# Miniprotein binders against b1l550, part 7

Target 1, 279 residues: b1l550
Amino acid sequence: MRLPEELLERARDIHSEAPSHRIKLDRVGSFGLKVPVEFKGFLLLAEADVWVSLPEGRRGVDLSRQVEAIYELSNPPKDPFSLCREAAISLLEKLNYADSSGVSIRFDAPLQDGESLKYYGVEISSIASDEIINKIRVEILGMTACPCTAELIRAYKSSEIAATHTQRSLGILEVSTKAEHPDPDKLASIIERAMSSPLRTYTKRPDEGGLVIRSLSNARLAEDVVREMIHLFLEEFGHLPEDTHILAAVRSMESVHMHDIYAERSFSLDEIRKEISSH
Short names: E, the ipSAE of ESMFold2; O, the ipSAE of OpenDDE; V2, 0.75 times the mean of E and O plus 0.25 times the DockQ between their complexes.

## First folded at step 2 (miniprotein)

Design C5
Fold by ESMFold2-Fast, scan of step 2:
Structure C5 (fold): chain B 279 residues (1-279), chain A 81 residues (1-81)
Amino acid sequence: as target 1 above (279 residues)
Amino acid sequence: GSPELKEMIERAELLLEWAKLILEELGDPRALEIAKLLLEYAEELIKKLAEKGDPELLKQVDKLIKELEELARKLEELKKQ
């Protein structure tokens, strides 16, 4: 059985009333819905937000119609990119008073890590109006190492003082484009390659030593990691439309400090190409 | 069984596990509706599995049917509260 029709009819009558204040709202909807999705052969339980714009003359949104839009498209579970785009379009079709609609879907994506799996964060969105804008955000943990610590180890070549100054760093790539969503596995790969080394779900003692040595040989500041992420992104995704917007960021959870270090850069493809061409 | 049928069993098991997990969220009407939807997806897969008639799968399909019925009853009980 579907959502009760009698309840939907009564709710709609109230929502069509004039509000106390004639103010437009940008996003009104159902947030934190749980929806099943299929991602690269995995069946995952994702969280979804669905919303529409609300005109100044209408008191409220028909929330039942929003939930119906995403549920109908979730049977059977499908890839989250198609679900996101199709649900955003369906919301505008079902809610004719809205000028725009949006859908965001969040999940932890599995990534093969030797004989086990590790996970990275994915959030995808589609925002529909007279055009569709697709957005994806990928977050994955990696390791960075202090260049100063690497220099000290090289200078002294002594194991007595050489505790590695390594820390977990969260890499972030966010892309907003009129094209299809970029492949999140490729975005995660870019982030990991920009780091001093990736993190592992499980390491044996020889592998742990290797990661530490790799990190010291490839010591990078948060600022270095952001620049490398941008460079690698342009190599993989430079074909996207010129008005594509990217955020590249790193949050370093400093092991020798009580605070984190953060570095970011936002840009469009046309902006960054002009900047690079000036060199 | 074939790899395809094994995958369908795995998907049905996962959908039922998620429905069970969501039913733990008491007091949220949206959680109950999502649990209902997951049970409907599981029912569709279980029907396809049962229709195949594989003797090796019959015991696994019977187990899935019983779990589906159990969770459906739990959903109805929660709706009454």
Scores: ipSAE 0.000, ipTM 0.233, lowest interface PAE 17.9, mean pLDDT 78

Design C5a
Fold by ESMFold2-Fast, scan of step 2:
Structure C5a (fold): chain B 279 residues (1-279), chain A 81 residues (1-81)
Amino acid sequence: as target 1 above (279 residues)
Amino acid sequence: GSPELKEMIERAELLLEFAKLILEELGDPRALEIAKLLLEWAEELIKKLAEKGDPELLKQVDKLIKELEELARKLEELKKQ
C-alpha cells in the first residue's frame, strides 16, 4: 500500500517542472489500456483511453495516477458505464491541476442471434469538467438493398439476380447526453430494425437465397435507413434531455465499386422535434 | 495462514499488475524506469514470502514468481529496443 504512493510522489517531481513552451494541451494520457469489464453477465476484455487537460505551466501528467485510477476501479470487473463515469471523476480528483478529464472504453458486445451469439461494436466515453457528458457509439452490420433492384426481382423472380444487388451496410448510432448512457442493446436493435435485414452469425437452415429475397422485399436506400433509425430512436429515447445530440449514419459497402455510399444526419432532440412538427 | 502473509501476497499482486499495465500498455521510455522500480519492490516482497512460507499459500507464491520472471523478461526486451 505504501509503495504505490511512493511511486506517485516520485513521478510528480518530474512532471511538475516548467515545460519547454507554455502551451495548454487538451488531452494527455494513457491510451490503449486493456481492462476487464462485466457487461450483462459477460466478462469481456475492453480497451480504454484515459486523459486529462494539461495546463500551460506544467510539463507533464502523472501517468501512474491515471493507471491507478483505472486499476482500482476495474478490480473486480464492473459494468463499463460505471467504470467510465467513475474513472473520469476519479482522474479530476487525483490530478487537481486538470480542468477536464475523459475516459473512453471500447469493446465488442455480445448479442443473442438464435442459439448463437453475434457481436456489435460499442464505444462509450465520459468527459468530466464542471459537468459530465456521456457518449455512446454503437456500430452493427446489416444488409441493404436498392428499391430499383427489388422492382427488377419482381419482374424476373430470380434469386441469382437478387444476390448481385444487396450490400453489407454498417449502421451507426452515436448519442451524447448529460443523462446516463443509453442501453447499447436497444441502440443495436434500432439499427437492425432499420436495415433491409440483419446479418446472421449462423444459419441453421442455410437459405442464402431466402435472406437475399427478404432484403429485397424490404428494400431501403442508405438514406431510408438513416431516416428509419432516427424515427425508431425517437420512439425509444425521445425522453432524453432536449440538448442530447445524436448522429445516425449508414455506410453501405458497394460490392462492385471501390467506394462506399454514406448517409448521415446529426441533430439535437430539440432540433429534430421542431423539424418533424412542421410535418 | 497468517493474515500478514496474505496481505503481502495481495501487495505483491498489485505491484505486478501495475508493472504489467505500464510495460504492456504505455510504451513510454519514462515508464520503463517506473516499471523497473515496481518489479524490484515486488521481488523483495516475493523473496520474503518464499522465505517465510505458508504451505497453503505456496501455489500463489509460485504464480507470483512466474509472473515476475515473465515481466522482467518483457522489461529487458523493451530496453533493447
Scores: ipSAE 0.000, ipTM 0.151, lowest interface PAE 19.9, mean pLDDT 77

Design C6
Fold by ESMFold2-Fast, scan of step 2:
Structure C6 (fold): chain B 279 residues (1-279), chain A 81 residues (1-81)
Amino acid sequence: as target 1 above (279 residues)
Amino acid sequence: GSPRLKLLIEWAELILEQAKEILERLGDPEALEKAKRLLEIAELLIKYLAEEGDPELLKQVDKLIKELEELARKLEELKKQ
């Protein structure tokens, strides 16, 4: 049962009233919205957060207007990059009391894997103020093999291929830039190439054997993977503005321990180039 | 200190404990050969840890060196009997 709309005409406009305390809020919005998106020919159900800044003199944000804005822009479903940018700009224009707006969209991205698909995590954001900042975070699982244990086993029982423990490792690349969002498939490719080997959705036993041998022959520390990811990122995306900020990280889910190993580096393109050139 | 170096110290401790247990079991020539192989592995790992020179782990590395030397001495003594 819906209440008569005539009641809205007699109610106070609570959102435009003065708050109990005159404090600015940085992010007020609707979080965890389900939104359809079109990504590289796939129709996906994504999760979205939308927000605006709230000035000290205003009690609340019209959350219904936020939800209406993103749903109108998502029908028909469009690519999540355009949706993020257009929704962030639209929110600032429609909610004129706000100094900034933001939109984040999260989904599992399909990636072709032989005759099957595999999936990696994507979070795309656009934050609008007097400028637009575009952020993208890509997370994909790969395999790492421990070089330390490989050397120990080689010393213990001589072999052409050293045995060692392997584990799933999560590679992370996050990019914040004034330019357009980088292609997430390229970011995922960088992460996989930095690993000992990629993971697959399905393999036959001969293919699985080949993958394991590849991993064992290409044993890498988490620290090695982060450095390789940074190197490969600079080769592919060195054209981005110098003030572009990057986070490269690896979380190795160690198969021989109850705990994980973690390695990361945050940098701007300007900073990392100066570091590399200084020797 | 590196999380990886702490993991390697844990492995060295485990290997030395295994070698110690084997050396306490007398009379098996196969056991002496197993102990020798374990001590060789521990030596490799301890050399890597010492070369890294982590100040937070220095006392642990020193302890491992002394334990390795003691067990190597016991192995040589048992070979002569």
Scores: ipSAE 0.000, ipTM 0.064, lowest interface PAE 27.5, mean pLDDT 80

Design C6a
Fold by ESMFold2-Fast, scan of step 2:
Structure C6a (fold): chain B 279 residues (1-279), chain A 81 residues (1-81)
Amino acid sequence: as target 1 above (279 residues)
Amino acid sequence: GSPRLKLLIEFAELILEQAKEILERLGDPEALEKAKRLLELAELLIKWLAEEGDPELLKQVDKLIKELEELARKLEELKKQ
């Protein structure tokens, strides 16, 4: 039963009341919303979180206005980057008590792979205050091959291509910047090029053999992959503002261990340029 | 047909499935309001698809219109209870 709207005249506005404790909250919002987005000619169902800061003197946020803000901007569906930025700005305009707002959008991005599609993970956010900070995280699986075991087998067999263990590795690039979000396809490409080989959704036996040979001929440590990702990132995205922050990471699901190997580096563009320019 | 138009149809189907599943739950006001918003979104996507005018997809668009009309009718019946 829908309650009569006349009751709103007699009801207390709980959200505008003073809280029991005068404590600021950093993020209060609607999480797990399903939102359509248009990405590179694909219409995708994305998952969105929207939030605002809540001042110490206010008991609650108007959650309905948050949902309305993102749904108004998602209709018709638009690119997730514009949606993310515009919704974050709209939240600050609609909720005047907030010092900051944020929107995150998550989806699996399709990538053409021969006659099939493969998918990589994308999470973007925009946080608005007196400035807008845009963040993107891209995750894609690739293959790595162990160079240490390759050397032992090469010494034993005197072969140009040594047998070694191969495994799936998850490559991660995360970028936080005051500029526009970087193109996630370019970030995914950087990760795949840094790996021993990319992975495929569908392969026939000859193609499978080719991936294995490519991986064995290009054996790389997780540490090697992270350094190569950083190198390739600087070639493609070195034009971003100097205060841009990057996380490059690899999680290798080692086929010879019960545990994973992990390597990462966080840096700003200013930091990494100074490091590389030193001897 | 364009991969984009085919995915638009698959997405409209997914939204209609979500609305149907919500309408099959207990008819509390919040659930019904969410179902209404999903059906409104599906209607806009179907209208956008129809405006593209792809003859190969016309039969699929007609099917989506019929599913939308049935779910909208069910939503109105549940709101009266």
Scores: ipSAE 0.000, ipTM 0.138, lowest interface PAE 19.6, mean pLDDT 80

Design C7 (at its last look DockQ between E and O 0.01; V2 from the best seeds 0.00; counts 0 for: pae O 17.4 > 1.5, pTM O .635 < .8, placed apart)
Fold by ESMFold2-Fast, scan of step 2:
Structure C7 (fold): chain B 279 residues (1-279), chain A 81 residues (1-81)
Amino acid sequence: as target 1 above (279 residues)
Amino acid sequence: GSPKLKRLIEIAELLLEYAKELLEELGDPEALERAKLLLEWAELIIKQLAEEGDPELLKQVDKLIKELEELARKLEELKKQ
């Protein structure tokens, strides 16, 4: 329906009215938007959430301006890190009643896997206020092998390489920083290197045997994987600002249990360096 | 066809499907606005595919052009209601 412009001028601006209760809201916005992005030579369809803070005296947000902010910047498709940062800034410029804005963009990132592709999860955010805080979360599956069962079977059979159970483990790295987003491929690489072995999209029998032998020869607890992820993170990204906050976690989908094993550590760079240097 | 061109087809198909779903939501002006933007992005991708002129992809590109034209017509019909 096209309404005459004169009727639109005479209509109440509901969003600028006082609410029934004078309560500030932290995040109000458009969630689950589909946006095309360019990531390392791939065109991908990502999901985006955009939001702003809403002051106590305003009833609602202008959702059309939120959609305009991200869509203007996503045509043509571009790098999701630049899109995330620029859209967060644009939201504050377009919606001057807001004290803060944020954008989150989620996609499955392709990673070359021999002659095929595998995928890992990426979620990036930029939150704008007096400062810009950039967040990234990377999730990738790997393989772990149980060292406890390996030692029990080795003791029983007197074998150099003990049989043990293997399972899929989900590795997680989250980084929150005032610097630019870390490269997600490097974060994914850290997670895979911390595991007993990486997983493949496609393996032939000899390659599958090699991954299994690698996993069995490199048996690791979830706790071992988290510590190794932190160690490798500090080698690659120790140059980030000292107030950079990291979460390292592993969820092991234990093949011999009905439940998962979970291990995590959250830390700032200044905190972890002091801890390591004191030991 | 390169792997990149095949992915552009997949993205165009997804954009057209989402636009189609939004155009079926009668009486939502915000859904019509979102559908318009999705169709504009699909058109950009389809133009890139057509300019590349890959013979293996001609039938898929022709199908995407027809679907885009049909959905654009439906969007214009809904804007007049």
Scores: ipSAE 0.000, ipTM 0.261, lowest interface PAE 15.0, mean pLDDT 81
Fold by OpenDDE base, look of step 3:
Structure C7 (fold): chain B 279 residues (1-279), chain A 81 residues (1-81)
Amino acid sequence: as target 1 above (279 residues)
Amino acid sequence: GSPKLKRLIEIAELLLEYAKELLEELGDPEALERAKLLLEWAELIIKQLAEEGDPELLKQVDKLIKELEELARKLEELKKQ
């Protein structure tokens, strides 16, 4: 049942009315949309958030236009990075009363793991205003082995490879840049390489033992992982603009504790380069 | 049904609508390929919905399957021309 156009016009009028309180809102939009995207030959269903700023003199946002903007661009499905950027721009064009727009797209990215697939979490965003800022957050699980317990056991048993507790650790890289979104696979690789060992979707019997041995041979604190992530990031992405902002973090789901260990560093490329050069 | 499942249904419906529109653009090979992709994606969503086993959703799934089958048939007919 199509509502008469007259009713649609009235609904538009309500959104254009002056609010009872003249306050600007930073973000007004639709959250938890689902949009198809194409990523590395996979067709994925991504979760999307779309928003714009709302000026103090306008009661509401035309939410239908926001939804329309992203779905128009998602047909046919395209890469999520282009979709994110294009939708952010389109939102500003369609909602000309907004001084800023934003799009966030979240999905699980497939990652090849031998003959199988594992995954990492991706959240990309684009914020459009006078400039476009692209953000990507990559999250992937790895394994860490505790060097402290390893040293204690080594001291006790005099073993070359000391047993230690292992745990899953979530590595996080978040990058905000005026450049294009950094390659998520490269970001995921940096996180995995910073861990004691990667996780595997499947292990053949000999591979499981090898994975654990590798982890034990490369025992790392959560702090070590973060520092290694930063180091590897600088090697791979040091060409990004100096004002590029990075968050490197690890959440270790400690196997000997009921709580997690968390470590992070937030920095700009300019800041961290100055820090490293000072040593 | 869960809000998630409702959203999946809405998306499947949207994809089917887009596929219908593209199929109406008769004679564009690119439109046919786009429609095929959308149908494939809708099929995956429908399959996922069917696996959830919600009886109320199954009725909607059955409807979507029928629509998908009809569109797939039309697409095949267009490819033979």
Scores: ipSAE 0.000, ipTM 0.179, lowest interface PAE 17.4, mean pLDDT 83
Fold by ESMFold2, look of step 3:
Order: C-alpha cells, then sequence, then structure tokens
Structure C7 (fold): chain B 279 residues (1-279), chain A 81 residues (1-81)
C-alpha cells in the first residue's frame, strides 16, 4: 500500500533540516544502480553510481530525486557518455543545494575479434559543478615478456623460463579532461599496442613493420609498456586541453614463483611536454 | 591441482590467444614468424602439463592440445599460400 502524501512530505522535510553535526559531505548518493545503455549498437546492462555534495547545513539528500534523474534519462537506452553527462547536469539542477554532482557508469565494452567478441573494462564519469570534468578509465588484459625471453626460450627449451618471463598483465589508462570523453576503443588499442600487438598498426616505416618477431624489442618490461602507452597516447590525444590528467599503468598478474610488477605514471599534458622538451 | 600448473595453463592460453591474433593479420610474413614463436612457447608449456598428468587439469590440458594443433595447422596453411 502507498503511504499518504502527508507522510511522504514530512519525510522530505526531515532531509532539509540542519544536521546535529555541521559537517559537509563530498559524495552522498546511490551506488550500484543497474541502468540500460546502448554502446556501438549493443544493448548493455551497465552499473551506475550517482551522487551530489551535501553542504554542512543540510541533513540529508533526497535519494528518490537522484535515482529519478538517471532513470528518466536511461529510458529509452542511450549511449553511456550522453547519459553520464546529462545525468550529472540534471542532478545539479534538481538538487540545487549541492555544489557538485557526479555520475559514473561501468560496463564491459565489446570489441570485435573475428567472428566473436572480446571485452574490456570501461568506467566513465562526469562531475558537474561550475564546470564539467569528464573521466574515463579503460582496463584491458594483455601479455608482457622479458626482452631476452625469445633468446632464452630458444636456447634452453625451458617452460620455467616462460613461466618467469611471460606474464598476463592488466593495462590501465585513465583520462580526466574538460573535453569530451576520449574514445574507449582508441584507449584500449593504445594499451594493446603497447603490450603485445604492434602488428595491428599497419605502419609502413621500414624499421617498424616486420622487425618484431625476431627482435627483443617486442618483449617489454612493465616499465617500458607504460612508457610506450604514454608515447602512443601523446600521438593520438596530444590535442586535448593542457590541463588534461592521465594515469598510465600496468600490473602483472601474480604467479607462484613470480611476484606482481606494477608500474605507473600520472601526468598532465602540460607537465609531460615540459619533461620531454627538457631532456 | 598445483598452483604452478594452473598458472602454466593460463600462460598457455594467453600465448595461444596472441598467436591466433597474429595469424589473423594477413599479408605480413613476419607476423607468421612471431606466431610460430608463440606457438613453440605454448607447446613447451602444454608438453609439461601433459607429462605431469594432473587429474584435476586433464580436461583443460586436452583443450589446450586441440587448440595448439588447430593453430599450428592454420600457420602451416598460411605459409603454403
Amino acid sequence: as target 1 above (279 residues)
Amino acid sequence: GSPKLKRLIEIAELLLEYAKELLEELGDPEALERAKLLLEWAELIIKQLAEEGDPELLKQVDKLIKELEELARKLEELKKQ
């Protein structure tokens, strides 16, 4: 049975009261919402988080209004980038006591692989205040190997060398920018090309095409994978605003006799350009 | 089964996956040589797994053997063209 309107209105009045302790909160919201999205012609079930800031003088957030904001925009299903931005704006407009709002959307993105699909992880966010900041994180699995791996395996015919010099690795690119979200497929491509698939890029330079199979330079340490990811990112996305922030990282997967390796670099476009030009 | 043997299965799966990707990149004979190397690495690992004879992993190892044989046939077919 539905509650009388008077009781529902009283519940909303409690949320507008001052709290016992006047402490502002940065994120108050609903997390783990299931929302439909349409991505590259696929209908996907994504997971979304919605939140707003809560000033020190307000006791609570109207959670029903938060949930309504994203669900109204998610039916019919639309692309997750538009949904993310529009919902963040709608939240800030509808909950005018907040200084900021945020929406994140997580899904497994399909990537065509011959007649079948493979998937990579995507999380996008839009944070609205007096400006909108768009963030995207892409995670994709690949393989890393020691630069000397080909020589050692050929010379010694040892599966133990393969176990210690060949690792399944997770590549990560995270971009925060005032521009539109970068294309997740391009970010995934950068990560894959940095790890194990240089031949997917059909460059015709003589020293790039065709050299890789017998060369130690195809096998890369995690540190060099991160450096290559940064290089490729700058080639593709160097046009983004100078205050764009990037995190590039690789984590090897743990094995019985080999410890995980982690390499990471965070930078702004302005920062990395100054670094390169000074050396 | 042994954590070492389970890790070797995962590495073999990744090597076969990457070899398959290289075999789909037609028109580059050096991709075929890299795929050959990856399949040789996978073969070494799969041979060890088969020789261990772990009863918990027998079905997974059989699947790896079949995939290795299929990709090896594809490699030889592409070389004859």
Scores: ipSAE 0.000, ipTM 0.211, lowest interface PAE 14.0, mean pLDDT 77
ESMFold2 (binder alone), look of step 3: mean pLDDT 83; pTM 0.820

Design C7a
Fold by ESMFold2-Fast, scan of step 2:
Structure C7a (fold): chain B 279 residues (1-279), chain A 81 residues (1-81)
Amino acid sequence: as target 1 above (279 residues)
Amino acid sequence: GSPKLKRLIELAELLLEFAKELLEELGDPEALERAKLLLEYAELIIKQLAEEGDPELLKQVDKLIKELEELARKLEELKKQ
């Protein structure tokens, strides 16, 4: 059903009215929008959140202008990084009462895996105010093997390859920077290289054996993976501004426990370099 | 199935639904090109789902294959006009 135009003309402008309480809100917007994006030659249907700050004297935001801002820029589909940044800027232009705006875009990124595709999670955002802050979070599954159990078995009966438990582990890299978003494929590569071995979409039994042997020969604690991720990140992205903030984390889905093991470290590039230099 | 496989089915469904909507537009070359790209991407996802061979998802995957074929045929018909 569609309401007559006359009713809309006579209706109060609720959004511009004074609120019940004069309290500023940090984020008000449209969440869970479906938007098409182009990522490395693939057309993907991403999920987007758009938001602005709301001053204490205004009751509501113009939600239609928020949706308009992102959809105008998504036709034709473009890369999600440019879309994110441009939409955040457009929101401030269209909604002049706002002090800040933000856009987050989430999608599963395809990655070539032999003759098949595998996928990793990407969430990007841009927050616009007097400056633009770009954030990217990459999550990809890999395999870890427990060095503690491996060492215990070796202590009793030595073998060339010690038996131990293996499990799926989720690696996470999150970067917040004034520079452009880092390439998510490079972040995914860092995570996979820090693991005992990568996971695959499709393997034959001989290939499965190879992954398991690789994992067992490269046993790593969640703590080891986080430290290696940070080391590899600094080698690849140490050129980013010194106030760039990074979160490196691993969630290990322990095969011998009913719970997960989690390890993380948050840092700025300035902070971590001073820490490493002091040792 | 895993949460990721269910998400891939949802994505394929959405891509096919959006492609169908674009194909309902009359004679817009931009809409036809976008529909083509959506169908190509849906095909990649459906191929991956078929390769996984999850018994719980076979009926949903078969439905997606049929819908993809119907929309591809409609796209070819519109190109000939």
Scores: ipSAE 0.000, ipTM 0.157, lowest interface PAE 17.8, mean pLDDT 80

Design C7b
Fold by ESMFold2-Fast, scan of step 2:
Structure C7b (fold): chain B 279 residues (1-279), chain A 81 residues (1-81)
Amino acid sequence: as target 1 above (279 residues)
Amino acid sequence: GSPKLKRLIEIAERLLEWAKELLEELGDPEALERAKLLLEFAELIIKQLAEEGDPELLKQVDKLIKELEELARKLEELKKQ
């Protein structure tokens, strides 16, 4: 049974009351929401988190207003970047007690791969306060081949193309900026170009052989891949604000080891340019 | 609460209409997958609306539940063809 309407009119507004302890909370919100987004002609089901800051004098947040903000802006489904930015701004406007708001949206992005599609991971966020910070993380698998083993085998067998071990490697680029989100397809392209070869969803035997030969001819350490990713990033996105922060990383799932190899570098555009110009 | 719930009803109605259009594109596997995503999203909104139990909107919510069930059944039928 439902309670009578007059009880709703007399009920206390719990969330506007003082809390038991006067402590500010950084992020309070609705996590794991399913939202449709339109990405480059594809309708995708993304997962979203929405939150706001909560001041020390207020007991709770208006969770229904948070859900309303993102769902209103998701109809019709739109690109996830506009949705992310607009929802963060809308949350801050709708919840006037909040000092900051944020939205993150996660999905697997389709990428054209010949006559088929392959997928890579995307997570975007927008954090609104007195300014807006946009963040994007792209993860895509590629192939690497060991140059050390290649050289050893070449010395032993005197072959034209040295045999070596190959493995799947996960490339990661993360960008935080006051500018618009970078195009994730361009970030994915940078990662793939830095690898020994890209991976495919569908290959025929001749195409598979070609990818393996490419990988063997372009053997790279995880450290090599990270440096190349940074170099390619600066060529494509060097125009971003100087205080833009980047993380470049590679996790190589070594086929000859029981463990993975990991290499990373975090930097601001200002920092990396000064470093490169001094060398 | 009523104005907010009315907006959620409008969103659910549009999602169901879009899913219906996609399901009418017979034989397109991509359209079926997109329809599934829209119906999943509509279901989340409709469930929330049903749990709130706004008396002014009960008939609209009941209509949305029935339409969702009908479209979900059509989706399953098309996936088995």
Scores: ipSAE 0.000, ipTM 0.256, lowest interface PAE 14.6, mean pLDDT 80

Design C7c
Fold by ESMFold2-Fast, scan of step 2:
Structure C7c (fold): chain B 279 residues (1-279), chain A 81 residues (1-81)
Amino acid sequence: as target 1 above (279 residues)
Amino acid sequence: GSPKLKRLIEIAELFLELAKELLEELGDPEALERAKLFLELAELIIKQLAEEGDPELLKQVDKLIKELEELARKLEELKKQ
C-alpha cells in the first residue's frame, strides 16, 4: 500500500535539511538503472547511471526526480546519445540546487560479421553544467601477432609465412569532446583495422586456420596497434574541436604469460598535431 | 634457466598449439603445409633447448618432444586422406 498523501505532506523534508558536515559531493544519484534504447535499428536493454552535484548545505538529493528524468525520456525508446544528453539537461532543470549533472549509458553494440553478429562494448556519457561535455568509450576484441617471435623464426628458417604468437587483444578508444558523440561503429572500425585481424563470432574449422594465418601476415606489437589507431582516428575525426581529448589503448591477453601487455596514449588534438608536425 | 630459455619454451608451446589447430582443418592442403612449417619451427627451438641442457627445464623439454612426436604422427596420418 502507498502512504496517505496528507502524511507525506506533513513529513519532514529530510533532503532539504542541513547535513551533519558541510561537505560538497561531486556525484550523487541512481546507478545501475535498466533502460531501453534504440541503436541503429536494434532495441537494446542498456544500463544507465544518473547523478548530480550536491551542495555543502543540502543533506540529500531527490532520487525520484532523477529516475523521472531518464524514464520520461526513455519512453518510447530513443537513441542512447540523445537520451544521454537530454537526460543530463533535464536533471539540472529538475534539481535546481545542483551545479552539474551527468548521465552514462552502457550497452553491447551489434556489428555485422558475415552471416552472423558480433558485439562490442560502448559506454557514453554527457556531463552538463554551463556547457555539455560528451564522452564515448568503445572496446572491441581483435587478434594480434607478435613480430618479435616472427623475427626469431626467420633467423632459423626462411619462409614466406613467418610463424608468430597470436593472442586476443582488447582495443580501446575513448573520446571526450564538446561536440556530439562520435559514431561508435566508426571507432570500432578504426580499432579493428589497426589490429592484426578481427575476431569472428562464428567460424567453420577451415576459416579458423585462415584467420590465424592472416594475422601472421600482419604481425603487430601492441605499441604498433596504438600508433595505428591514433593515425586512423586523426584521418576520420581530425575535424573535432582542438581541445578534444582521446585515449587510445590496447590490452593484449598474453597466452604464454600469466599477465597482460598494455599500451596506451592520452592526448588532446592540439597536442598530437604539434607532436606529429615537429621535424 | 635464463629468461631467454623460458621464452623459447613458451614459443615452442605456441607453435605446437598452432600446428594442432591447423591439423584439424580437414581437406585443406595449405593448412597441412603450414602445420608442417610450425612443427619444423618447434623442432628447431626444442633442439636448441635440449642442447642447452638446463636441468630446471628438462621435464618441460621432454613434454615438448613428446607433443611434437604426437603431432608429427597425426600429420602423416592426414596425408593419407
Scores: ipSAE 0.000, ipTM 0.204, lowest interface PAE 16.8, mean pLDDT 79

